# Ledger of designs, part 473: VH-VL binders against o27280

Target 1, 266 residues: o27280
Amino acid sequence: MDSMNVPEVLEIKRIVEESESVKTFIFSWDFRREVRPGQFVMVWDFRDEKPMSVSLIDPVRSEIGISIRRVGEFTDRVHGLSEGDLLGIRGPYGRGFELMGRDILLVGGGIGMAPLAALADEATARGMRVDALVAARTADELLFLDRLEAAGVNISTCTDDGSCGFKGFAHERLLTLEENHDMAAVCGPEPMMFQVMRILDERDVPAQLSLERYMKCAVGICGQCCLDDTGFRVCAEGPVFWSQELSRVREFGRYRRDPAGRRVPW
Below, E stands for the ipSAE of ESMFold2; O stands for the ipSAE of OpenDDE; V2 stands for 0.75 times the mean of E and O plus 0.25 times the DockQ between their complexes.

## First folded at step 22 (VH-VL)

Design if9 (framework fv_acasunlimab; at its last look DockQ between E and O 0.83; V2 from the best seeds 0.84)
Fold by ESMFold2, look of step 22:
Structure if9 (fold): chain C 266 residues (1-266), chain A 118 residues (1-118), chain B 108 residues (1-108)
Amino acid sequence: as target 1 above (266 residues)
Amino acid sequence: EVQLLEPGGGLVQPGGSLRLSCEASGFTFSKYWMSWVRQAPGKGLEWVSYISTGGRSTFYADSVRGRFTISRDSSKNTLFLQMSSLRAEDTAVYYCAKWYIGRAFDIWGQGTLVTVSS
Amino acid sequence: SYVLTQPPSVSVAPGQTARITCGGNKIGSESVHWYQQKPGQAPVLVVYYDSYYPSGLPERFSGSNSGNTATLTISRVEAGDEADYYCQVYDESSDHYVFGGGTKLTVL
């Protein structure tokens, strides 16, 4: 059917304002191109192309949603668009989250909650019990709370400033939560994910973590999304990795790379 | 060296019971999901059951649900399969298998034969 | 439940390429794993996640998966490759592991 390597120009069907800085853009989607939570698409605004995680997967309504945080020039332009405007979409790409067992813990920081919201819908639909720890700097930046509640997710919150829920970082809140889950899924700032992974390993809870890296080709050719120690490409072997895969990655939690490939501290 | 060892199975009569064990060594047993997989003589592989790392959640193939119980004991590094109401079609080599990334199995025991006959 | 189908046998001459198929409805959206089993032995994982290899296995093994077919490819086949080969997925809808029926590879 349609090639995943060539952008398809799609009309923005609906825009949901998730926060002051995050919007979800919803498109009609032909599910012959199957999409899994944790996979990403390349979004093309006719000037530049950036990877974005899928946050809504709705085969019944034939829709996908892409949540985008306004962070820079590209995302500023996309946030300026309206319903009926056009974007190019290619994909999906990458490895999605895998589900096993009867319950799952989700730990999301900021926009990292976007792919986990899609996973929560899938897990709940499969009859799993879902606990979610939703983290942000402030209460106004906590994402997807109403959607998660409507899906039957048991929500815990934390904010850096204490304006909602636990005051502190996600890993600090996690230490005060029940330990017994069959598995976990984690997405957010890489330092947060490293600390959360350490706690989950001590609890013998298998975890999957979604990483971001600079991406250009999305099909594993260009090498811009590689991890130092393994040669794994985030776009091809990830972006979702099991914690067992990440335990040998030197750069995880320590630094990131800029568009020129230079090491930059988190 | 990483090993899974299934001590001997045996011959049992139809309707009988047998408990299989699988002793793990060379890896941290408590961190992995574990499975039983069986193979009838001259037949293919058939998944039987798996258990979560903490032993909290268990799953069974339809052919054995209600008759078999999987369990684990992390203090003994041992996986168990309690088999009851045994039938002739349960005759097989029973393997224990360790979860691997992607929901594969990387370490298998050598298997133990269970024969159910009169 | 989800069903994986494999041909019961495949024959290939030494030095040639063997291809063993695993059919399943929309199997291209599943992660497929492959096992080699020699007579009297336990299965050995030879491919996981469609196309990854465990360390220490010959580079002659490769896997692919798209549409309704996953394929295990063994290049430059040797007599030592004679074995039964099984494909496997995890079916999330049933929470069950599923194996194919197995393919006997004969090197003639």
Scores: ipSAE 0.780, ipTM 0.899, lowest interface PAE 1.1, mean pLDDT 88
Fold by OpenDDE, look of step 22:
Structure if9 (fold): chain C 266 residues (1-266), chain A 118 residues (1-118), chain B 108 residues (1-108)
Amino acid sequence: as target 1 above (266 residues)
Amino acid sequence: EVQLLEPGGGLVQPGGSLRLSCEASGFTFSKYWMSWVRQAPGKGLEWVSYISTGGRSTFYADSVRGRFTISRDSSKNTLFLQMSSLRAEDTAVYYCAKWYIGRAFDIWGQGTLVTVSS
Amino acid sequence: SYVLTQPPSVSVAPGQTARITCGGNKIGSESVHWYQQKPGQAPVLVVYYDSYYPSGLPERFSGSNSGNTATLTISRVEAGDEADYYCQVYDESSDHYVFGGGTKLTVL
């Protein structure tokens, strides 16, 4: 446990431009240290450190990918990096997704598709039937479509503006989809996840949802990522939660904590 | 009270068939995967079968595959295990178990004894 | 098939700490759950996700998972803790639930 808390300085092997705002950084990875879809790593650019989901797990090539959305100063710096540049990576941390059954539904919004893409690869490799509802604001923000298609995933798209697929939100599109899944994995904006979880619950489809919170230590010590009322630490008990766990979390879908620990609405 | 009740056990001859039932109460049955786990006399726990919430997917231990069939009826809050081609080695207490997060089982029935003997 | 290995028995004096191990090649990467079974009774979940305990159970029960070994720890052991203890995982490669062979805990 202690050894994994030290960032390993890794060279960026390859950068994939997923969209205008999202890049996937690929690193060589020693798979003696197992990583699961849904787990996160702490990315260190030698100035700041941020949690990022693993979006690619390739044991054949001995590579992992981390997809990063450009949203602030840290990610701006990271997006300015080139192949061959260095980043510090420590982890993986947290609970990842668990696969059971043969039919799985993935519901992802925006960068939330990152961990789900990795999950899709694993699920398809296991011979599971994977349906993916990929949501974004616009068509150009839809992530990993080609990758998912190549993996044999059945894709449904949803865009706020209707530029691709269903016009509307993910939960709205979900209402139009058939109920033939053993389980679901969900990741995206929390309001989206909240609505999706509700629908899945009504359909008696077990669901796992990946939450995003400010995580500082990543090892369950600092408490920055604690969820109200339950004491769940997103970095330790999550980031992937079962819907039954989240049903006990009052703040889920309603508010979050900012970096200062203040409650802020979504 | 959360409870699983397992009637249906008994004595059956080798090659015979038996259907076990597990009636759930105290929780929303339809929302949980369900499992059968058995325990031969004086032996350890052995997983037998697993079924998804909607019954869409079923899984079996190698030792029972092709002979046992797991099913469920949500309207009756009941889990079933149809056993056929029973063998002496199938003699065991059969438990139904409710799925809990992390692929654990948090609720168990008291078990029903199935004895396969000539 | 995936196999979980437990010691067949562990003895401990009252008030002391009992440790029951569960070994497996992939156990470090899997979630381990523990069950207590008293004679003539159904198993009871005592630890899940390696180290968490269900509501209503004594805090004396704890778990850890590192490397190829998961450990159930029972602190301040009582006579009532005498039981068989089973570790359990889900093998994703075969879609099988796997139980350890069980450990009989004797309170001296």
Scores: ipSAE 0.909, ipTM 0.944, lowest interface PAE 0.5, mean pLDDT 95
ESMFold2 (binder alone), look of step 22: mean pLDDT 91; pTM 0.935

Design uf1 (framework fv_marstacimab; at its last fold request DockQ between E and O 0.84; V2 from the best seeds 0.87)
Fold by OpenDDE, fold request of step 24:
Structure uf1 (fold): chain C 266 residues (1-266), chain A 119 residues (1-119), chain B 112 residues (1-112)
Amino acid sequence: as target 1 above (266 residues)
Amino acid sequence: EVQLLESGGGLVQPGGSLRLSCAASGFTFSSYYMSWVRQAPGKGLEWVSMISKSGGYTRYADSVKGRFTISRDNSKNTLYLQMNSLRAEDTAVYYCARLDDYYYFMDVWGQGTMVTVSS
Amino acid sequence: QSVLTQPPSVSGAPGQRVTISCTGSSSNIGDDYDVHWYQQLPGTAPKLLIYGNSNRPSGVPDRFSGSKSGTSASLAITGLQAEDEADYYCQSFDRSLRGSWVFGGGTKLTVL
């Protein structure tokens, strides 16, 4: 493998507490290696390796941020790290978001807001009008609100329990919004994305969605992240897909493959 | 020099098929949306189709929807237009154009390739 | 038949000022989509002349200017020259037409 595929050992420069379960780890980055919102990196803690979306891209400070939600053994270990500790990072990989038009809608759920936050920064810097529908189970799980607001994003919140903003799911909130946009970017729980995509398609709004699948190689070789029927590799052809592409993916919104290749419902 | 060069035009019978190609040079092809625009003899410009950078998103004018297919091969810096079920009204010079993804203008045009649909 | 409406022809003498109008609707120009202009010399491909309502690409003389107001746009040519004889097209975007790039019918400019 070429040098790109060899993890670079990087020092954690800063850690930002986003929520009780989410931390953003900031690293120095050589921007001779370009990175785009929607792309991911493989994070290696010298025991295991997991794909993580880039949530911050700062060429001025020569930094990137990776937001990680505490959900298992790997992320538990990572969340135990401190500033100054080391992680291996290789990438970036995958297809990132494309920007189209002057008016964009971001729909994010939970940690799905990570890549969208990076996209929001790019879009606002470009001069686009950015609306963001930020969804979470509860108010304390809503991510990046202050950051988005500071960037000039128009925020609408949605919580399952109604603790903040609209009470209900993201797609339900979306149905109450009449305004259309030039394009939409969506990331979050796949059932949410599925419903949101349906609505956007009906409204004829071009949409890109970021999928999550089990990954091993991240370079399109092992096939572990292949989508059924189409053979799309999430690490190579994705993780960002256009809705037109996902319309051909039967498993989308319905199930995924676990590390053993078994179907696992959402 | 930024350049687009169309090819594949010619004479075809109604109901026939033709595949146009557009070779791009002088710029990073994969970083741009692309479009086809046609012009019937003595008539104005008509947008035909567009394709996203990755090729994952396409749009068509109603007049060609279901008959034409736009595609691209970024590794070859080439844009394609597969035209099926051709009609007399499809007779036109077909231009390949680079499409701005923010303002939605076409800033680079090829010289066009003539497609004639006639019995 | 074109979504955007242009006069079919305009004419002027060398040195004069001519204006070409482009009339749209609330679903395109009036929907805050920019208007762009193209020049097509006889027997050649179109060339971008004005983008974003009033911006000139590199190489376009400042005697060409564009403006937009409401649902209409206008291309003005001052100091008309013989070489300006061409067809001119306005272009915008219409989301109500399933997101389509739309052109005017074109205006033939004759330099007398």
Scores: ipSAE 0.941, ipTM 0.964, lowest interface PAE 0.4, mean pLDDT 96
Fold by ESMFold2, fold request of step 24:
Structure uf1 (fold): chain C 266 residues (1-266), chain A 119 residues (1-119), chain B 112 residues (1-112)
Amino acid sequence: as target 1 above (266 residues)
Amino acid sequence: EVQLLESGGGLVQPGGSLRLSCAASGFTFSSYYMSWVRQAPGKGLEWVSMISKSGGYTRYADSVKGRFTISRDNSKNTLYLQMNSLRAEDTAVYYCARLDDYYYFMDVWGQGTMVTVSS
Amino acid sequence: QSVLTQPPSVSGAPGQRVTISCTGSSSNIGDDYDVHWYQQLPGTAPKLLIYGNSNRPSGVPDRFSGSKSGTSASLAITGLQAEDEADYYCQSFDRSLRGSWVFGGGTKLTVL
């Protein structure tokens, strides 16, 4: 019964309403199954199963939290559940974030702040200085601000419409922030992550990025894993990658291969 | 007992290559950053390279960048240093070390392996 | 040509106090990076002696102590003993070299 391939049916212990569209579902968890920030679980509602990032890791209370944005039929059903209702959980899966140094920058867009909130807790607990750039379209969609503030995180905000903090995109705000972090962790929409990664690479700030697209690769539910002519696996274990790893993947991802092995543009 | 044991050193001509290995035991290897440090005969310590827990992030001293490659195989508890285009100034005892990711100290060291680059 | 500067040698008689300095710059010690100290006995690998400026690992006696101020650090050895005769290295991290671990040139301690 302790197989990672079989969901454990767990009772929803608490629900935290993070925003109009985001709820955090909290479960009791036996931490003999270690969980690290950046890992994910598969959430089963007895009809469908989806990967979801872990946003709360609390060994003291023996609790795990999973933040879910309402975006479709599965997440609508889950958002309709109450405390005491059941969900299946299997995992954790994937590579988590690695911490380095004393000063960390978090850059999160929308629900991408969920795994970064868990990382912020770990970083502050070990004595790191944590700066977080929290981005959304509007002020009402900024996530985890109270939790981050309570943890002692130094928060900068940006919103597309300027309703809170800097008006504009996360990468534009990043250009005005201090450059002297020991590392960064980034999660959000891929266009945001690409622009943020470029800036961090130019500044030679070691960065890790969480790419939701690769969660299924980490559990063996693989779409097409591309290999180049050298046999190197392009997808490598995710969802968290170092920027150095993504530079190599991006180079080989310029082309795909047809059945005859010829390079074809994406 | 926490141990690191280097191997693969020897005599090599300029322009040659060597691959150093470091076998780790007594600790969870995949949970630690690792480093290589060298010491030329009669000289001080010089940092060479570091690698993250997953192997996905690496750094090199300028003196070896482009010629040396650090890597690890966590399933074998082994750290590697591939050394190409060797020069006389690369002659040194090479130590592997366990690197702390918060303070940046090195708390566990191997006994070292000697690399001599000479005609 | 070390980024961190140490005296080449120091000496002291048994029972005395000796200090070893380590001078860096604003890009390493002065940028709030910690200083660590290593003892290297002849023919052996370095051993971590002090970390985080002033912390002693298990098994290092209280007569070894470290401190940091500004761009400099100091290792103090009190109650000097014959077995303390060794090379001592300071180590830190330097941001100006796009992130490098840096050692001092080393100090040979002679017990008279």
Scores: ipSAE 0.823, ipTM 0.907, lowest interface PAE 0.8, mean pLDDT 88
ESMFold2, look of step 22: ipSAE 0.808; ipTM 0.900
ESMFold2 (binder alone), look of step 22: mean pLDDT 94; pTM 0.956
OpenDDE, look of step 22: ipSAE 0.936; ipTM 0.962
ESMFold2, look of step 23: ipSAE 0.796; ipTM 0.897
ESMFold2 (binder alone), look of step 23: mean pLDDT 94; pTM 0.955
OpenDDE, look of step 23: ipSAE 0.937; ipTM 0.963
ESMFold2, fold request of step 24: ipSAE 0.807, 0.806; ipTM 0.900, 0.901
ESMFold2 (binder alone), fold request of step 24: mean pLDDT 93, 94, 94; pTM 0.952, 0.954, 0.955
OpenDDE, fold request of step 24: ipSAE 0.939, 0.940; ipTM 0.964, 0.963

Design uf2 (framework fv_marstacimab; at its last look DockQ between E and O 0.88; V2 from the best seeds 0.86)
Fold by ESMFold2, look of step 22:
Structure uf2 (fold): chain C 266 residues (1-266), chain A 119 residues (1-119), chain B 112 residues (1-112)
Amino acid sequence: as target 1 above (266 residues)
Amino acid sequence: EVQLLESGGGLVQPGGSLRLSCAASGFTFSSYYMSWVRQAPGKGLEWVSMISKSGGYTRYADSVKGRFTISRDNSKNTLYLQMNSLRAEDTAVYYCARLDDYYYFMDVWGQGTMVTVSS
Amino acid sequence: QSVLTQPPSVSGAPGQRVTISCTGSSSNIGDDYEVHWYQQLPGTAPKLLIYGNSNRPSGVPDRFSGSKSGTSASLAITGLQAEDEADYYCQSYDRSLRGSWVFGGGTKLTVL
């Protein structure tokens, strides 16, 4: 049947407005194509194709949810769609998160909470205790709080402006949290992830972090998503990496590359 | 059905190196954490190392840290243990084991391979 | 720091009950980490006997049972049989320092 490299055209079944800038688009999904938290899909609007986070994985209802932040022309067009409209979906791709132990810490910034919400569901379903640090610039950008609470997740919040929870950055809040987790999963702006990884490494907490880079093929053949000095392809060897793997990556937290391959500061 | 088979054991001198392999069959190897456990002649079990499903996270017992490297090749269903700077105290039967990632027990064991370090 | 402590040996006659203790510390068994038990028959690899303190894998007879209290755990074998003669190891996870998988020293069970 359909190739993983060819978009399947799917009808938008439901749209959930997560915030003023984030919507979750829900599709029926045949789980013969397995999906793991931390994997991504390429979303095709019949003009352009972009990688997007999977935030809902529900084999019981045969549904998948894809959370999309409105940040430019492509995402503006997708946000303008309605239930019943069509999108092309290619994937899933990449390495997902691995769970271990009984206590997990999730640290998410902005849309980075999307894959962590999916991971929280899996962790809770297998009986883990889940703590989540949910970060945003302001209170109305904190994502998935009601969903996480309903799943039994213990939530801590932080906002840059102090409008909800701890006032400050995620890594600053992390310093005030207990150090007793078996593992951590981190997703958000790369500068935040770098600071969080540093703290977790000092505390010897096993951590997995989800990176974003420019993608075209999503299956590892074009080289557009490679990391400096390692040759790791974010779409194939990642997007989720263990902190032990990232310790040898020169560019992590320091710069990124544009589609033309030029270094751009974070 | 489910099977682990170690190989690569043998006689080496102190300071030498040896690489162990563990072939997995009858289960989805890439879906499991793995471990090495050793047992010196006439002695008890000692945990040596563990590795995550992807191979990106590893832990080592203090007694082997810096000398041993665990790795895996999921395309070959094979776990490895590279042992460098071997000491007489490393003499043992080395077992490959499938590691539960929630309770941390080891439910499938190989038959072991003997490593002898002597001058 | 602590290691799991087991008696070096125990013995019993066929049909009797024996108990093997496993004593840890606040950084392993006392930190609510589960205790698992392995049977090692002479000349063979270890085999999982009990996991999660008291759960029996498929094929393990119900005359084997496990329990945990405080910093200690116990394996009980009732209706002792000749084929039970083996070494028995407890195992847990120790959270101290960097996290480690820890085994007891082993208990040799002799069936008289």
Scores: ipSAE 0.780, ipTM 0.886, lowest interface PAE 1.0, mean pLDDT 89
Fold by OpenDDE, look of step 22:
Structure uf2 (fold): chain C 266 residues (1-266), chain A 119 residues (1-119), chain B 112 residues (1-112)
Amino acid sequence: as target 1 above (266 residues)
Amino acid sequence: EVQLLESGGGLVQPGGSLRLSCAASGFTFSSYYMSWVRQAPGKGLEWVSMISKSGGYTRYADSVKGRFTISRDNSKNTLYLQMNSLRAEDTAVYYCARLDDYYYFMDVWGQGTMVTVSS
Amino acid sequence: QSVLTQPPSVSGAPGQRVTISCTGSSSNIGDDYEVHWYQQLPGTAPKLLIYGNSNRPSGVPDRFSGSKSGTSASLAITGLQAEDEADYYCQSYDRSLRGSWVFGGGTKLTVL
């Protein structure tokens, strides 16, 4: 068996409280195993396994971070862990973000900011100008603001309730911004991503979007994460897709499949 | 040594099709954007198309949109250009070039392959 | 017809300094995109000569220099040598053209 398919048991080095519902778990990482922003790992708590995006890539400290939002039984268990506890991690998997140009726009919603935060670090390290539109339902759900600011990212915030920044949705805020970028990276609720992509396409800004689907094998075998029409496997051909690719995916922004494979609306 | 080697050029009739290949060696092919640039006989350079590292994003010059398709096989370190509905004005030496993803320059060029569209 | 404008030809004697201009617009060079230069010797493929306005790749003599100001760029060749006889092309990026890589029309440099 390929070693990458066997979970490595790692100790939680640190836990960062990002918000009420989001924690970042930091692990020591051997960077001989390359990891890119936008890729995901399978996190195993010795009972269940879930895909999680890498939110921190620190080659200096030889660490990676995985940000997890508390949303169900698995994440409840994980959130109950402490520093020094163990988790199984296998990966990384999937296609990560590419960087293009000198000016990049990041548009993130909620936990979608996790992979984008990692991308922001890489982009700024390369000397790119990074603008980030950070969206959340409320101010207390805005993620990684201090981290992004420290990295030199120009941050714009929007909240559904107007508790911080622009009152409204990310795509609405984006419409008020006239500046175009060389590239955009988008991650968040799919309806948000869909709207943002449309705007960016109209502006001829190349965009990459990170999709979320139920993934089991993470290696493109089980087919659970297949997208309709194209047969794209989110775990193999994604989770990061170019807008041009997603334009061929009929289900994008319209529906998703539940764990049983049933179509469910967003 | 970093190298690009084009192939597939030749004589084709108007309306015909041709597929160019570019074999890359000496560098991690999948880590670079790639581009096709052409040069008509006695004329200047014209950008034709570009493709992202993963192949998921492509751009084309207006002159070839709808007719040409750029693609890549990273497992084979090969770049392709499918040319359909060829016209006389497509006659040119076609170069594959490695494209910088930050400054947008081409730092590695192949020797080129000649495409002649003529009756 | 090229998006970037170059003089069709320039000439100089050995040892002299020659300059090749490249004029763009606010939609390309004016948008603060970098200008790059290529040398194409007769019967050969283009070679990157200058990138990022003024940077020389490895192997390019310091006789070659690039600069950019406003919507224009310039390639300067000092100590002109016979082997410098070639076509020179400037290149940039134009976002208004749906993000196109654009070249100048080329300049034929003749060494007298």
Scores: ipSAE 0.933, ipTM 0.961, lowest interface PAE 0.5, mean pLDDT 95
ESMFold2 (binder alone), look of step 22: mean pLDDT 93; pTM 0.955

